# VHH binders against Tensin homolog (tns-1), part 7

Target 1, 170 residues: Tensin homolog (tns-1), of Caenorhabditis elegans (h2l045r38to207)
Amino acid sequence: MKDRKEGVQVEYITSRLIVLSCTSETSERKFVESLLKASQQIQNAHNKHIRVWNVSQRRHDISSSLDAIPFGWPSETAPSLEKLCTICKNLDQWMLEHPLNIAVIFCKGGLERCAIVVNAFMRFNAISATDDSVDDRFSMQRFSERFLGPDGPPSYKRYLGYFSSLLSGR
Short names: E, the ipSAE of ESMFold2; O, the ipSAE of OpenDDE; V2, 0.75 times the mean of E and O plus 0.25 times the DockQ between their complexes.

## First folded at step 2 (VHH; framework vhh_podentamig1)

Design p5b (from p5 with F100W; at its last look DockQ between E and O 0.57; V2 from the best seeds 0.00; counts 0 for: pae E 3.3 > 2, unsure alone 61.4 < 65)
Fold by OpenDDE, look of step 2:
Structure p5b (fold): chain B 170 residues (1-170), chain A 118 residues (1-118)
Amino acid sequence: as target 1 above (170 residues)
Amino acid sequence: EVQLVESGGGLVQPGRSLTLSCAASGFTFSINAYGWYRQAPGKQRELVAAITSGSTLYADSVKGRFTISRDNAKNSIYLQMNSLRPEDTALYYCAAYDEWGRSYLDYWGQGTQVTVSS
């Protein structure tokens, strides 16, 4: 992303879905510092209603600061369809558990992996959600296409199409 | 400063068609997406249709009837509204979404009134 600040950034995709990310160019010192700051920010805002899914490498500091669930896969690769299904189900379950619950997708090393998850979750909600907000879908779509579109990193459109087919039982 | 100017609204009878236009200007940042919202009296504003870099989406209530499109050369978006219904009566807003390396920024126009009545 052009003009993206160094360090961990907090972005609300929807009112209940947050992407927490850090570019690969960020220094380790800045990463740790900004991670603590971002963690505190989110915790202050949402208290105990926060759950974090780490889609990047496992790290002790991430786990300790955010209590992140490890769901990582290598950068510039696609996760298994099974993993995506699991993540989507877990996100959905958490969101349904309490109306104030917030889901955080965390990734160190770019936003592409977050975009994959957000896009998958959008597709998941399309078939499973009883009261899906079109605004939320639009927000998720905007975010995902920002990084998965033709002008972004490698396109996963076909792959995510397969994911949709899987969800639909095709 | 980003400016959005809606036009094309009016009073029409049920079953008729109407095309809304939104002219955008003053973009400082790259625009990633556009949308049409509407707000009926006593109701919350709702997304009607949206267009991203590669896709379109519609509210269930307007699917098959409304079509959103964009013309990059004219810096404009459009909402073709067919088979209009009384429940489509609302103030329609154009929205633009750009990015500044952070969260998307939302811009709104002043709106154009659409009234569907027999």
Scores: ipSAE 0.401, ipTM 0.777, lowest interface PAE 1.3, mean pLDDT 88
Fold by ESMFold2-Fast, scan of step 4:
Structure p5b (fold): chain B 170 residues (1-170), chain A 118 residues (1-118)
Amino acid sequence: as target 1 above (170 residues)
Amino acid sequence: EVQLVESGGGLVQPGRSLTLSCAASGFTFSINAYGWYRQAPGKQRELVAAITSGSTLYADSVKGRFTISRDNAKNSIYLQMNSLRPEDTALYYCAAYDEWGRSYLDYWGQGTQVTVSS
């Protein structure tokens, strides 16, 4: 609610990674209206080069607006390491298939869910190219720290540590 | 005064189809989205389908069976309901949203009854 507009928000983390989110307090009316507006905005901007991962706990299907891949987990737990590996591989593959492909992480509820996925993806991708890649990495880090700081879920930070160990081949 | 008038409801047997219509009048500003809601006895009002100029959204329970469409020239919205089930029995409401989707600028119709029974 602080410094956030009401309804579904579109935030570009990088030029090719978008977070779509809204608060759990958002009414169904406002959610539907603002989701349709956000969906149309990103589809118009990216000419159908969009794939959406839904990391919400709720069973709601947004696929009539966006073709969303269900990738949620229970609210009382962190995502499994296998789930973090799978989503990072899927995001990476999608982005490698075409230079215009955009990845969208959607959550209705806690932004910390989007934050752990963004942070995991940042850790998954080693910087091996240009200054632009370095900027993307820092942007992902800054976004995730807003929601995974000292007041964030402790289990999320622990599992990111485990994920880093896994990525190092241990 | 903005008015939304629903029509097309009625009694129908399971497996049949109905088309609901909603006519909007009395406004001088852009309506950028419309929705169909329903309310069964003892239940909360729930969203069924929504439409803008370029996008649609459906509730999981009706996806693949219902289709929402709009005719801007006639200021009308339609809900095509196929393969109707007894669970679809409810009062169906049309709603219109302004550009911002603010609650104080939402407009609602009086509702049309749909009963699915043999």
Scores: ipSAE 0.000, ipTM 0.097, lowest interface PAE 19.4, mean pLDDT 75
Fold by ESMFold2, look of step 2:
Structure p5b (fold): chain B 170 residues (1-170), chain A 118 residues (1-118)
Amino acid sequence: as target 1 above (170 residues)
Amino acid sequence: EVQLVESGGGLVQPGRSLTLSCAASGFTFSINAYGWYRQAPGKQRELVAAITSGSTLYADSVKGRFTISRDNAKNSIYLQMNSLRPEDTALYYCAAYDEWGRSYLDYWGQGTQVTVSS
């Protein structure tokens, strides 16, 4: 199979935030093979400063290739606002724990759920005063707009607006 | 050949204004985002302003004083800098990003110097 059509893809959203994803059309064999390669690539680059959140369906049979925190929800649906808040806090806590720590968001079945989490994290980080956070916000905004730009699904945009309101009303 | 050319810098007194321009050429694909960065002497390069398909972003230090805009017909972006301060003294760069945000297409220009002094 051609890697262009199938397989797990590694994309750096920021220097400290990685998205691992594959399409729902990826064959099981290609998925397992490419996940192993992606895991090795990330581990070689960042050693043990990696923590992975799986925002898709949990799979116990691949734990040796990718030890991911199960945090998923069904495709084509919105997660609870509590779940979004929790993953954003966990991402922030992990990155604060050590300056070399890298967060990885994993999704089998497309980039939509990853884009929702990245957009939510961008909104969560908007309360930061540092200039470094502005660079990261720009990078996250570019990624998010691939799927949630001006022509993105209106229901998701309204939902993320609710999330922002929750954050600002604390 | 991909090229970004900054212009419009100069030496100005505090409180004055400048408009920076960045012309992009040689791209074989649509550019969906631009950023203005600056690097002051002895400091790291930092993002000042950015414009994407759906939004603009500004560093807190320039919010309310600087405005980024784009002219897609000319593949150009501008940075209107008002109420300039000595702290704005830096070499200013623009960067461009393709429709997929791919990092290997983050092209940097040569920069244009802005110096704000009495």
Scores: ipSAE 0.388, ipTM 0.768, lowest interface PAE 2.7, mean pLDDT 80
ESMFold2 (binder alone), look of step 2: mean pLDDT 77; pTM 0.780
ESMFold2, look of step 7: ipSAE 0.340; ipTM 0.747
ESMFold2 (binder alone), look of step 7: mean pLDDT 76; pTM 0.762
OpenDDE, look of step 7: ipSAE 0.234; ipTM 0.670

Design p5c (from p5 with I31S N32Y; at its last look DockQ between E and O 0.02; V2 from the best seeds 0.00; counts 0 for: pae O 10.5 > 2, placed apart)
Fold by ESMFold2, look of step 2:
Structure p5c (fold): chain B 170 residues (1-170), chain A 118 residues (1-118)
Amino acid sequence: as target 1 above (170 residues)
Amino acid sequence: EVQLVESGGGLVQPGRSLTLSCAASGFTFSSYAYGWYRQAPGKQRELVAAITSGSTLYADSVKGRFTISRDNAKNSIYLQMNSLRPEDTALYYCAAYDEFGRSYLDYWGQGTQVTVSS
């Protein structure tokens, strides 16, 4: 086991996909401090080529600190398949718009929802992109397996299987 | 000392099969994910197959022809290469990635040459 780090963590899943997350154990004070620091870090690294999707509950009290597109759903529930397809299409469109564009997936309250989106995007990428890198799909798979590996929740695995089936035709 | 040692490369005719192996030492074998990469002359190194604790992944160009596997008891990773083509000619590398830790450090072998020619 490893000690969980408090605060917002920045992790590059691929060279163009970042997860910005914090655990549910993070204090509100540490969250705000580390969110500002993480936001500045990614802005400095990528200039104006970032777009952020919030897959957790929207927070009106901190909206000025993080300008994120709201795509969230409640913790420990599954999004609609339509919502999941929509976020994958939006991520893909953003990345295709410019080769320097970076997608950031933000979740307050653990990695669960981020892992679902990253896994879904990996499946979307494998079917929809002719020029995609296998290395990027491997990186997305490694990340998502922290939550969705062999011991992960079977219901989410079945759900993502349904999503993949819909992308390929039933 | 972390080491990855590839073997099993050689000269083979098109349409035939070859099995590569990678012996790992110096770390906890089961806590890592592994990949086979290849580099043809004048090209960038590319991933061809990968294996994690629970799944596998393949490049489109080798899917259905190559199979990655591992044997935790022998600390070894394998690449079964069927229906070989001249374009599979490359230096093949084994790589290891820390699956459960927070590390950006990768480990690489020295490579084994595969040449597909008549």
Scores: ipSAE 0.006, ipTM 0.412, lowest interface PAE 9.9, mean pLDDT 78
Fold by OpenDDE, look of step 2:
Structure p5c (fold): chain B 170 residues (1-170), chain A 118 residues (1-118)
Amino acid sequence: as target 1 above (170 residues)
Amino acid sequence: EVQLVESGGGLVQPGRSLTLSCAASGFTFSSYAYGWYRQAPGKQRELVAAITSGSTLYADSVKGRFTISRDNAKNSIYLQMNSLRPEDTALYYCAAYDEFGRSYLDYWGQGTQVTVSS
């Protein structure tokens, strides 16, 4: 991750789950340019079947370019469990609405917030009726573990554990 | 200095009730989520109950018997334990993590012993 390129990057976590992220070191100019490029890329690939959840700060350019749903929270903090649950439900609903629908998690300023959502979504899928493939689950797990895994802060694990407990009705 | 200080533990007979308290200091109390954990001899530490912004969580083993609550005015977390069982015997820990504020940090108390025995 240290050698991550400047600008908005497109990463397919699964075939239907994309993380669109930009490092905090990226200049505003580069951000805008690369955002346009990334937007065009995913639009060309998936047409009208794209929905974006912005988990970073609300910005006009993000909203206008990607029609992003604002679900942001401050960097290095955790969203409320309720918010996270809402995000997961929204993702799931979108994914179930049409088989070609693609979900995009967008974050300006790093991948940690994306990792939280991806991990939560993995946990959500595990208890929902949604049958995700082993490969998809593994991909989501691998991605999230890059930031939240064994080497991540213990608080992440506990927080996500709380989320899992919430999902299971505990 | 951040501190979590548990109290209220003790020896009780099965079926009795006990209330644990955790007094927090050194940080903005309202910005944190809290949890009660317990560790029995020879067992791993396990979540008993948690309270976050707008939610409470309970382990299956304590659901309906334990209640977690918070008092922001007193910077305190409580665990009301009813219908105690021998299997509830453990060292109970209070934990806090910053949900909305700073970087993810964990704080733990030293624990309070709960022993349920006839």
Scores: ipSAE 0.007, ipTM 0.238, lowest interface PAE 10.5, mean pLDDT 86
ESMFold2 (binder alone), look of step 2: mean pLDDT 81; pTM 0.811

## First folded at step 4 (VHH)

Design r13 (framework vhh_7qbe_3)
Fold by ESMFold2-Fast, scan of step 4:
Structure r13 (fold): chain B 170 residues (1-170), chain A 120 residues (1-120)
Amino acid sequence: as target 1 above (170 residues)
Amino acid sequence: QLQLVESGGGLVQAGGSLRLSCTASGFTFSMGWFRQGPGKEREFVASISWSGGRTYYADSVKGRFTISRDNAKNTLYLQMNSLKSEDTAVYYCAATSPYSEFGTSAYDYWGKGTRVTVSS
């Protein structure tokens, strides 16, 4: 029932970081319809200050109505350390481009992929030259813990550990 | 729509300095300099974020070139010092759209280029 009406969900993790998600069970029609609605909502609020990263497995999950940078990886695998470093650098760079810039992480097929990216970015920000916000840090951690908890993919947790080790070595 | 116009190119002797400018007709996001030498592929030189808080340089120009921008004037600069014959190229100004990947060759807006010739 809920799938019939919900479609694409918009969640503000921080004032400048949005997660856009859709369940794998959502029909193509509902996905397209709700994505257009969500894209209009975000564009009306933030105008040209929006950049979208698509972390879905399939390149065809990307919507041309809300152009997204492809940063997906195979379902059975955690993202590579190079991919985590690249997306974190891109997110950080986009945030530094303008104080009004909003980053959107999109995934069709669950929130675990968005969660690992948000958690990696939180860890990256602790070491980068961006402004520290205790509220933003806790918001990102709270969001990621919802999907990377005890029942989350073990490989994601392991690779976040590797990522932290890599960042600490710098 | 958006226009980028480079200036400041010319003939300069090895070891000399030259400053390139690029004026945009409006708002730009990340900007960068690329160059293409005779018989070579276009290569990345340097990039700068909108705020100027982050800069990136190709290894071949680190320590010699400095990228900067003046957002009030919609102008990007490249200060080139200790010029070498291998720096001879047409230099292109590029700007990203909101959807371009940072540091890639996939910029949405490009100038027509300004030629730099370094004589040895």
Scores: ipSAE 0.000, ipTM 0.123, lowest interface PAE 14.6, mean pLDDT 76

Design r14 (framework vhh_7qbe_3)
Fold by ESMFold2-Fast, scan of step 4:
Structure r14 (fold): chain B 170 residues (1-170), chain A 120 residues (1-120)
Amino acid sequence: as target 1 above (170 residues)
Amino acid sequence: QLQLVESGGGLVQAGGSLRLSCTASGFTFSMGWFRQGPGKEREFVASISWSGGRTYYADSVKGRFTISRDNAKNTLYLQMNSLKSEDTAVYYCAATSPYSEFGRDEYDYWGKGTRVTVSS
């Protein structure tokens, strides 16, 4: 009877990295209604310093509420190494443009998609010599482990391993 | 399955106006208008986001056509002003699926079209 996570949820992974997520079971009407509320909440907090990356397996029209960059991939596959490299570079560049800039990673259905991006970005920060805080790295690791643990998609873990090898020049 | 029904087409004199309507049987995200003239492939005319906050127009219709929507009525409109003979075509309403996948056509639902003939 009590659905505490009905609709779009906003989670601050770090002060500047937000995950905006919605379960696949949520109806499209509820999705649009709750997305509008979440969009207003984020815009009120951060004004126009927001950029959204849509990593869902399907395109979702969130541009009516937030300007979203399409960065998804098919449900049966892991994101390519090129896609992981590109999104990490885009996130890094956006955050370097202004100290108030907020990155939002959006997915409808499967938080493991947001988790692989957050984990990849954490690994990218370690190699790119950014002044990343220990707390930020811990928060990104803790979030990603919730969805990339032993029961997470094996291909995601495998591709994160490939990504780390690529970053280290191994 | 979502159904789209266009209406408002007809014969009109050059320089005249027509308003096309498209009614959806249910919820839609982005919507757009496409047209196909005699012996030509389908071309983009205009599109609108769900909130109506973002619109896009083909260069050939910019300044003459206005796209709008009424979400309470599940209806899309195309106001066509200063019509030209080259605007003669079958006009199709299209809607994005909330289930549209990356790498697929953005518009998954299409109407059967409404005919617009502009005479000189």
Scores: ipSAE 0.000, ipTM 0.189, lowest interface PAE 13.2, mean pLDDT 80

Design r15 (framework vhh_7qbe_3)
Fold by ESMFold2-Fast, scan of step 4:
Structure r15 (fold): chain B 170 residues (1-170), chain A 121 residues (1-121)
Amino acid sequence: as target 1 above (170 residues)
Amino acid sequence: QLQLVESGGGLVQAGGSLRLSCTASGFTFSMGWFRQGPGKEREFVASISWSGGRTYYADSVKGRFTISRDNAKNTLYLQMNSLKSEDTAVYYCAAKSPYDEFGRPSEYDYWGKGTRVTVSS
């Protein structure tokens, strides 16, 4: 038996991009226990080649428990274009540093936050894309569309459009 | 209960190098090295994030010491180069508690018993 909605969930978007998510309603104890389990599984697979970005709403949420880079933004708003640019550059630089390096996007409170970051990175990656990146871009597109569809936050779609314009204008 | 065991301490000449290791009995989040010299308070030396992607060093050791970890082996390392007599201390391995790591500031809850480093001139 598996109830995936309880506790921290692990999803590989690409071989080198992982999403960790947890609902805001998850209890502290369940969150800690499932986080430890997920963290150990990822460490066993990837060792020191892991870097985590926390895109959760609250500043002092869980950055210290995962030692994650804090990159959150307020609820009911899209991330700034500067934040999207900065996280995409950081993700790209981390992945270029070593072929075994794994990026982890973490959110406690909703997958829409992970989805906009993954979609922005897909768009950003198009500028430096090689033929080898086609499958990764497709995987990122498929993941993000699950949470950025017609029922997703309208501001997220609008800001992704602004981000694409910014990328093409630079 | 999490246990931390340090090793690698010893006597070394000034200008020499030494590598310290710390093995944890289980999973750890952020880890660090602290030291306590004769008649001194315990001071921070270096820390490393869970992923290994973020490191911090005390100004006195920056450029000379390198902290690293091997999560598959549950082991933390401190490579000490260009050792000075002022580096003489008992070196302690420390790990942050998962429960205390929610929010900031986070505390180091788990400590080893220390390994002695003596730098002679």
Scores: ipSAE 0.000, ipTM 0.189, lowest interface PAE 14.8, mean pLDDT 76

Design r16 (framework vhh_7qbe_3)
Fold by ESMFold2-Fast, scan of step 4:
Structure r16 (fold): chain B 170 residues (1-170), chain A 121 residues (1-121)
Amino acid sequence: as target 1 above (170 residues)
Amino acid sequence: QLQLVESGGGLVQAGGSLRLSCTASGFTFSMGWFRQGPGKEREFVASISWSGGRTYYADSVKGRFTISRDNAKNTLYLQMNSLKSEDTAVYYCAASRPYSEYGLSTQYDYWGKGTRVTVSS
């Protein structure tokens, strides 16, 4: 048994794709403190080559502080196919602009939202004619499966299926 | 507590250039430049996001001023080109707290003491 982890967690999914997450139960003080620490850590490592997408249900008061692009959607729903396409195109464009560019996907309130975006991007990369390593695809798959399995939101799995059908019909 | 120190002000001829700097004593989020000219209210000049990826400018300075930052040095810059007599003002560096909004809605909680810029004709 392990005590629950509080505050903002930093996880490198690939060398260029980072997930920042925080539980909804985390106090505002712990959230701010751990966000400052995580921001400084990432800034020291990657300088101006960072771009953040906030996929939380609401725009938290971090959008200006992290230069975060608001890309959330309502609770209890899957993101629209248009939103999945748009975020995947934005991530792809950012990574193509410079080899040192890294993408940060942020969510306060759980990892399922980050997981569907990571899984969608993995599927998009396979079809977008962007060469990705086998290791990167495997890492994205393993991360997303932790949160999109049988106990994950059923609508997320269904919409990923729709997204794949849309991509293959191009 | 966070402290901001401006430098680089001075006397310059119309059409000239100046570069202002602002050094912070620690980590800052969104930052910006404001100015107050003789007999005028304090007005917004430019702002920059934490990563440097987003910048905003007042219409009066667009195309002439460039805001930038170096987070490794905790320093904010304002490159001022094609200076006009109307740019004469005390220039203030400002930093927002973590929960500030974008652009003109950004609440700046930390302010420097200012650096004076005088543009002569």
Scores: ipSAE 0.000, ipTM 0.121, lowest interface PAE 17.3, mean pLDDT 76

Design r18 (from q10 with G52S Y100S; framework vhh_7qbe_3; at its last look DockQ between E and O 0.79; V2 from the best seeds 0.00; counts 0 for: pae E 9.1 > 2)
Fold by ESMFold2, look of step 5:
Structure r18 (fold): chain B 170 residues (1-170), chain A 122 residues (1-122)
Amino acid sequence: as target 1 above (170 residues)
Amino acid sequence: QLQLVESGGGLVQAGGSLRLSCTASGFTFSMGWFRQGPGKEREFVASISWSSGRTYYADSVKGRFTISRDNAKNTLYLQMNSLKSEDTAVYYCAATSPYSEFGRDSYQYDYWGKGTRVTVSS
């Protein structure tokens, strides 16, 4: 896995779910330059059907110009189960409001928090979502496995298991 | 480096309509319109986010003005209907920078045009 490229990266997880991320080592100038390019790419493809959730620390995030909804938590910590449920509900409702709507998960500081949210949303879709796709859940699983695979942080895996159990009433 | 150029201002009869345009020389994030009437402070008119296209309007213009954006032409518009003498002002196009929060306050906008004058006659 060779994602050492500096700058903001754009990755489609599903046709309607995008991850925007950069590493904490990215220089401020490279961040701004690459953010403009990534934003233009997304805007050209999806126009006004974009909503962005920032899951990184707000005070360290200069991406406020993305009009991003602040939903972050500190790196290497777990969000509350209620916060995960809330962001999943927001993602689901946004996608239901219009078939062209695209959800963007933004994280400055690596992909780990994005992977947590994507995995949580996969589980949410399987249990609670109004508009569910098995293909989309599979795509989300593949993305999250890059960061939550066998050698990934065991605490996050157990935490997401608890999240899934909570959604099902277990 | 980014330049904003307004156009479409002029003299218009009360009750009439006018469409302002603002062309940006490059990519912009969220954009908005402000205005400054004779002897008055600059005030917020409308704004639009780059992402979802969410819009905000000053209460004084709600239902009469419509902000919109053509990303292919990198152009912001303000459709002004049912114009009143109170709408007479210099109208300014504004854009946020990567470091600015989108909103209704002028300090949130780092790039400004030179303005286009709108005069509403009775």
Scores: ipSAE 0.011, ipTM 0.438, lowest interface PAE 9.1, mean pLDDT 81
Fold by ESMFold2-Fast, scan of step 4:
Parts: C-alpha cells; sequence; structure tokens
Structure r18 (fold): chain B 170 residues (1-170), chain A 122 residues (1-122)
C-alpha cells in the first residue's frame, strides 16, 4: 500500500509532539520543496521552542538543516532498550523545561521508526498519568498502532514489551 | 531564488549602538551575520538556528551583540552595543540551505545579501 501524501509530512500527535516524516523513495526535488514547507509551518508556530530528534537509520542525512539530534539505529534491528530509555528521558526533560517546548521526531524512511519512539514515550509517561496526559496517551497510542500493527516489524513490538517490563521493574 | 536585503547601517560614535535588519524574500533555515573590515577577510559574527533559538557568537562580539529573528516577518536582527572602531565593516546577512548544518563557517551559507556598511568613529 502506497501513501498518497507527497514528500515531507507534518503530523501533530499531541499539541507538543510532532512527527516529521518522509519516505526513502521521495525524489530530491520533492524532498526539498516539502521540507521547506513543513519547516516553515513548524517554525512559524513554535519559533525557538523546537527540538528535533532524528531517528532515521543515517546520522547525517540531507535533513542537516533541521539541527537534529541523532538517535537512529540500524535498519536490520529494533532500537536498543538503552536508546529507548535515553530518548524518552530526553523528550521528557525538553518538555519539562518550558510549557511551549515542542518535540519533533524526524524520520526519513519508515514511519515505524517514529511509531516505536512515540509508543515508548507513551509507556514511559504511563506511571505519571493525570487528566491532562490521558488524551495525549490515547493520541500517541492511535498513531503508533497504525505502524506497529500486523504490518509493522515484529521485533519492534517485542522490544516495546521488553521496555514495558523494564519500566515496571520486572 | 531567495533574496536577502540588509538595512540599518550607518555612522556611529564609539560606545554607541546600532540595530541591523535583514529581510528575506521567503522562508529560511539557519541565518547568520558575517562582516568584512577594511583590508581584512570576511569573518563570522553571529548565527541563529531555525529551531530551539540556539545561537553562536564570535568571541570578539560576545556580550556586546545580540542576534534574534522574527520568523513571521522573515527578518533577522543584529543588535550591536558598545561599538568599537574595530567593528567598522560591511555587514552581510546569510542563510543556510536544506543541506547545511547550523554553524559558523561561510561555506555552510548558500544565500547572501549585498551588505550594509557600519562605520564606527573613534
Amino acid sequence: as target 1 above (170 residues)
Amino acid sequence: QLQLVESGGGLVQAGGSLRLSCTASGFTFSMGWFRQGPGKEREFVASISWSSGRTYYADSVKGRFTISRDNAKNTLYLQMNSLKSEDTAVYYCAATSPYSEFGRDSYQYDYWGKGTRVTVSS
């Protein structure tokens, strides 16, 4: 199944968590045009309150303009538990620094990479649930289920299970 | 094509202040200011990222100059305080491309204005 969306897409998972994604098959021209539009949209809305985490396989890809923090992992594996713990802590710390701070998870390639991070962050926040966090949890769950269901990489679901066990102290 | 237009240059007494502006014809990623004084190479002054508002300053201007941007207006600013005769230069506005990391090197900037002249009298 092919995605009808062209180039770089912006999706608000929560009011403060954005997924910025692009397929690996996107042409250079489409990538640049759509990256400019997406980046302008985010910059105009959030100004200095933006931080980007690049979860793409490659550390230094053509999205260098995004000033992204590299948090990728090899395509043949799931992210390590250490990476999941570290990115969740980083996202949490950034969002605690200021109420207007927005986190952007960028992936050039598979949306499954963004989905596992979003799902891990949802699980990471589960023990601190409040009325304010309930809607965010549901939004993160809905997004991740689109890419971590039957069509997603089996290893990603297994590692999310391991991550949950780690968080619960088992 | 992206165009950058600088303004705000002029003659000022040592110890005085000036604010430079740079208006871009469209969206920009990271932006910076560079300058070239009489008989000198072009040097880095300050830069600001498109995200997080992260900034870099040359050691010679730290504490005296402040870089900022108004993204809704596609405008970059440089507030220059405690001006010295050594600050006399043509000041250039620059912007990065989608392929360039945020930084201090001129090769990271693909779009350049024509410059605005700042003269600091002794």
Scores: ipSAE 0.471, ipTM 0.738, lowest interface PAE 2.1, mean pLDDT 84
Fold by OpenDDE, look of step 5:
Structure r18 (fold): chain B 170 residues (1-170), chain A 122 residues (1-122)
Amino acid sequence: as target 1 above (170 residues)
Amino acid sequence: QLQLVESGGGLVQAGGSLRLSCTASGFTFSMGWFRQGPGKEREFVASISWSSGRTYYADSVKGRFTISRDNAKNTLYLQMNSLKSEDTAVYYCAATSPYSEFGRDSYQYDYWGKGTRVTVSS
């Protein structure tokens, strides 16, 4: 996570897909303050069309206030393929429900888990009937590669392969 | 610290309408209305999420009350229609802290207004 400021940052991956996260080194005070600001920003822009997916490890902390859908898993681990598939379906469903709906992927403690979800969602969209723009695909890819690497570690490549197989019904 | 200020309470006849307002001094993730009638415990009335705008209502007010918020004004509203004597209470605006989960329980709300009195006369 190079060049990120302390505090929760808002990053638009696409016009409708937002990542909300902070580094693990962010102080609790700064986290709270910046989360409030970030949330306010998102709210102002996308009022009543916001849904948050929390991919952080579930804790009784600030993440609870987001009214986020809990899809967290431990850091430094991969989510189950089932979970990942479920997340993608949930995201897709929300996006299809209304054209103004935006999805927020939230993670406290880094962007790697967000990157996993974004990458998966990219792959999901590629096989789904949803009309995603080429630009959106590139944006999702660039974001995921920033944190996972262009190819990721071999284990991750295998994991993505399995995920893709799952999506394709193999 | 977040401050909540209610307004709009008053005396109204049964069957009448009243609109409550609550102004927050800052951003809130979730907001809700609670009420405490004479000799009764504080009870949930309605809540609204900051994200999707989804709302919850107590069964006793469903179809009669509407909760809404204007995020630009940091203001929460409660439109109360078809008021009944049973609706007589002090109405409190509440907001969740960043550490609280959105819900219907009073303990989930860390910020409270001073309340505004609503009296419904028969």
Scores: ipSAE 0.664, ipTM 0.848, lowest interface PAE 0.8, mean pLDDT 90
ESMFold2 (binder alone), look of step 5: mean pLDDT 84; pTM 0.875

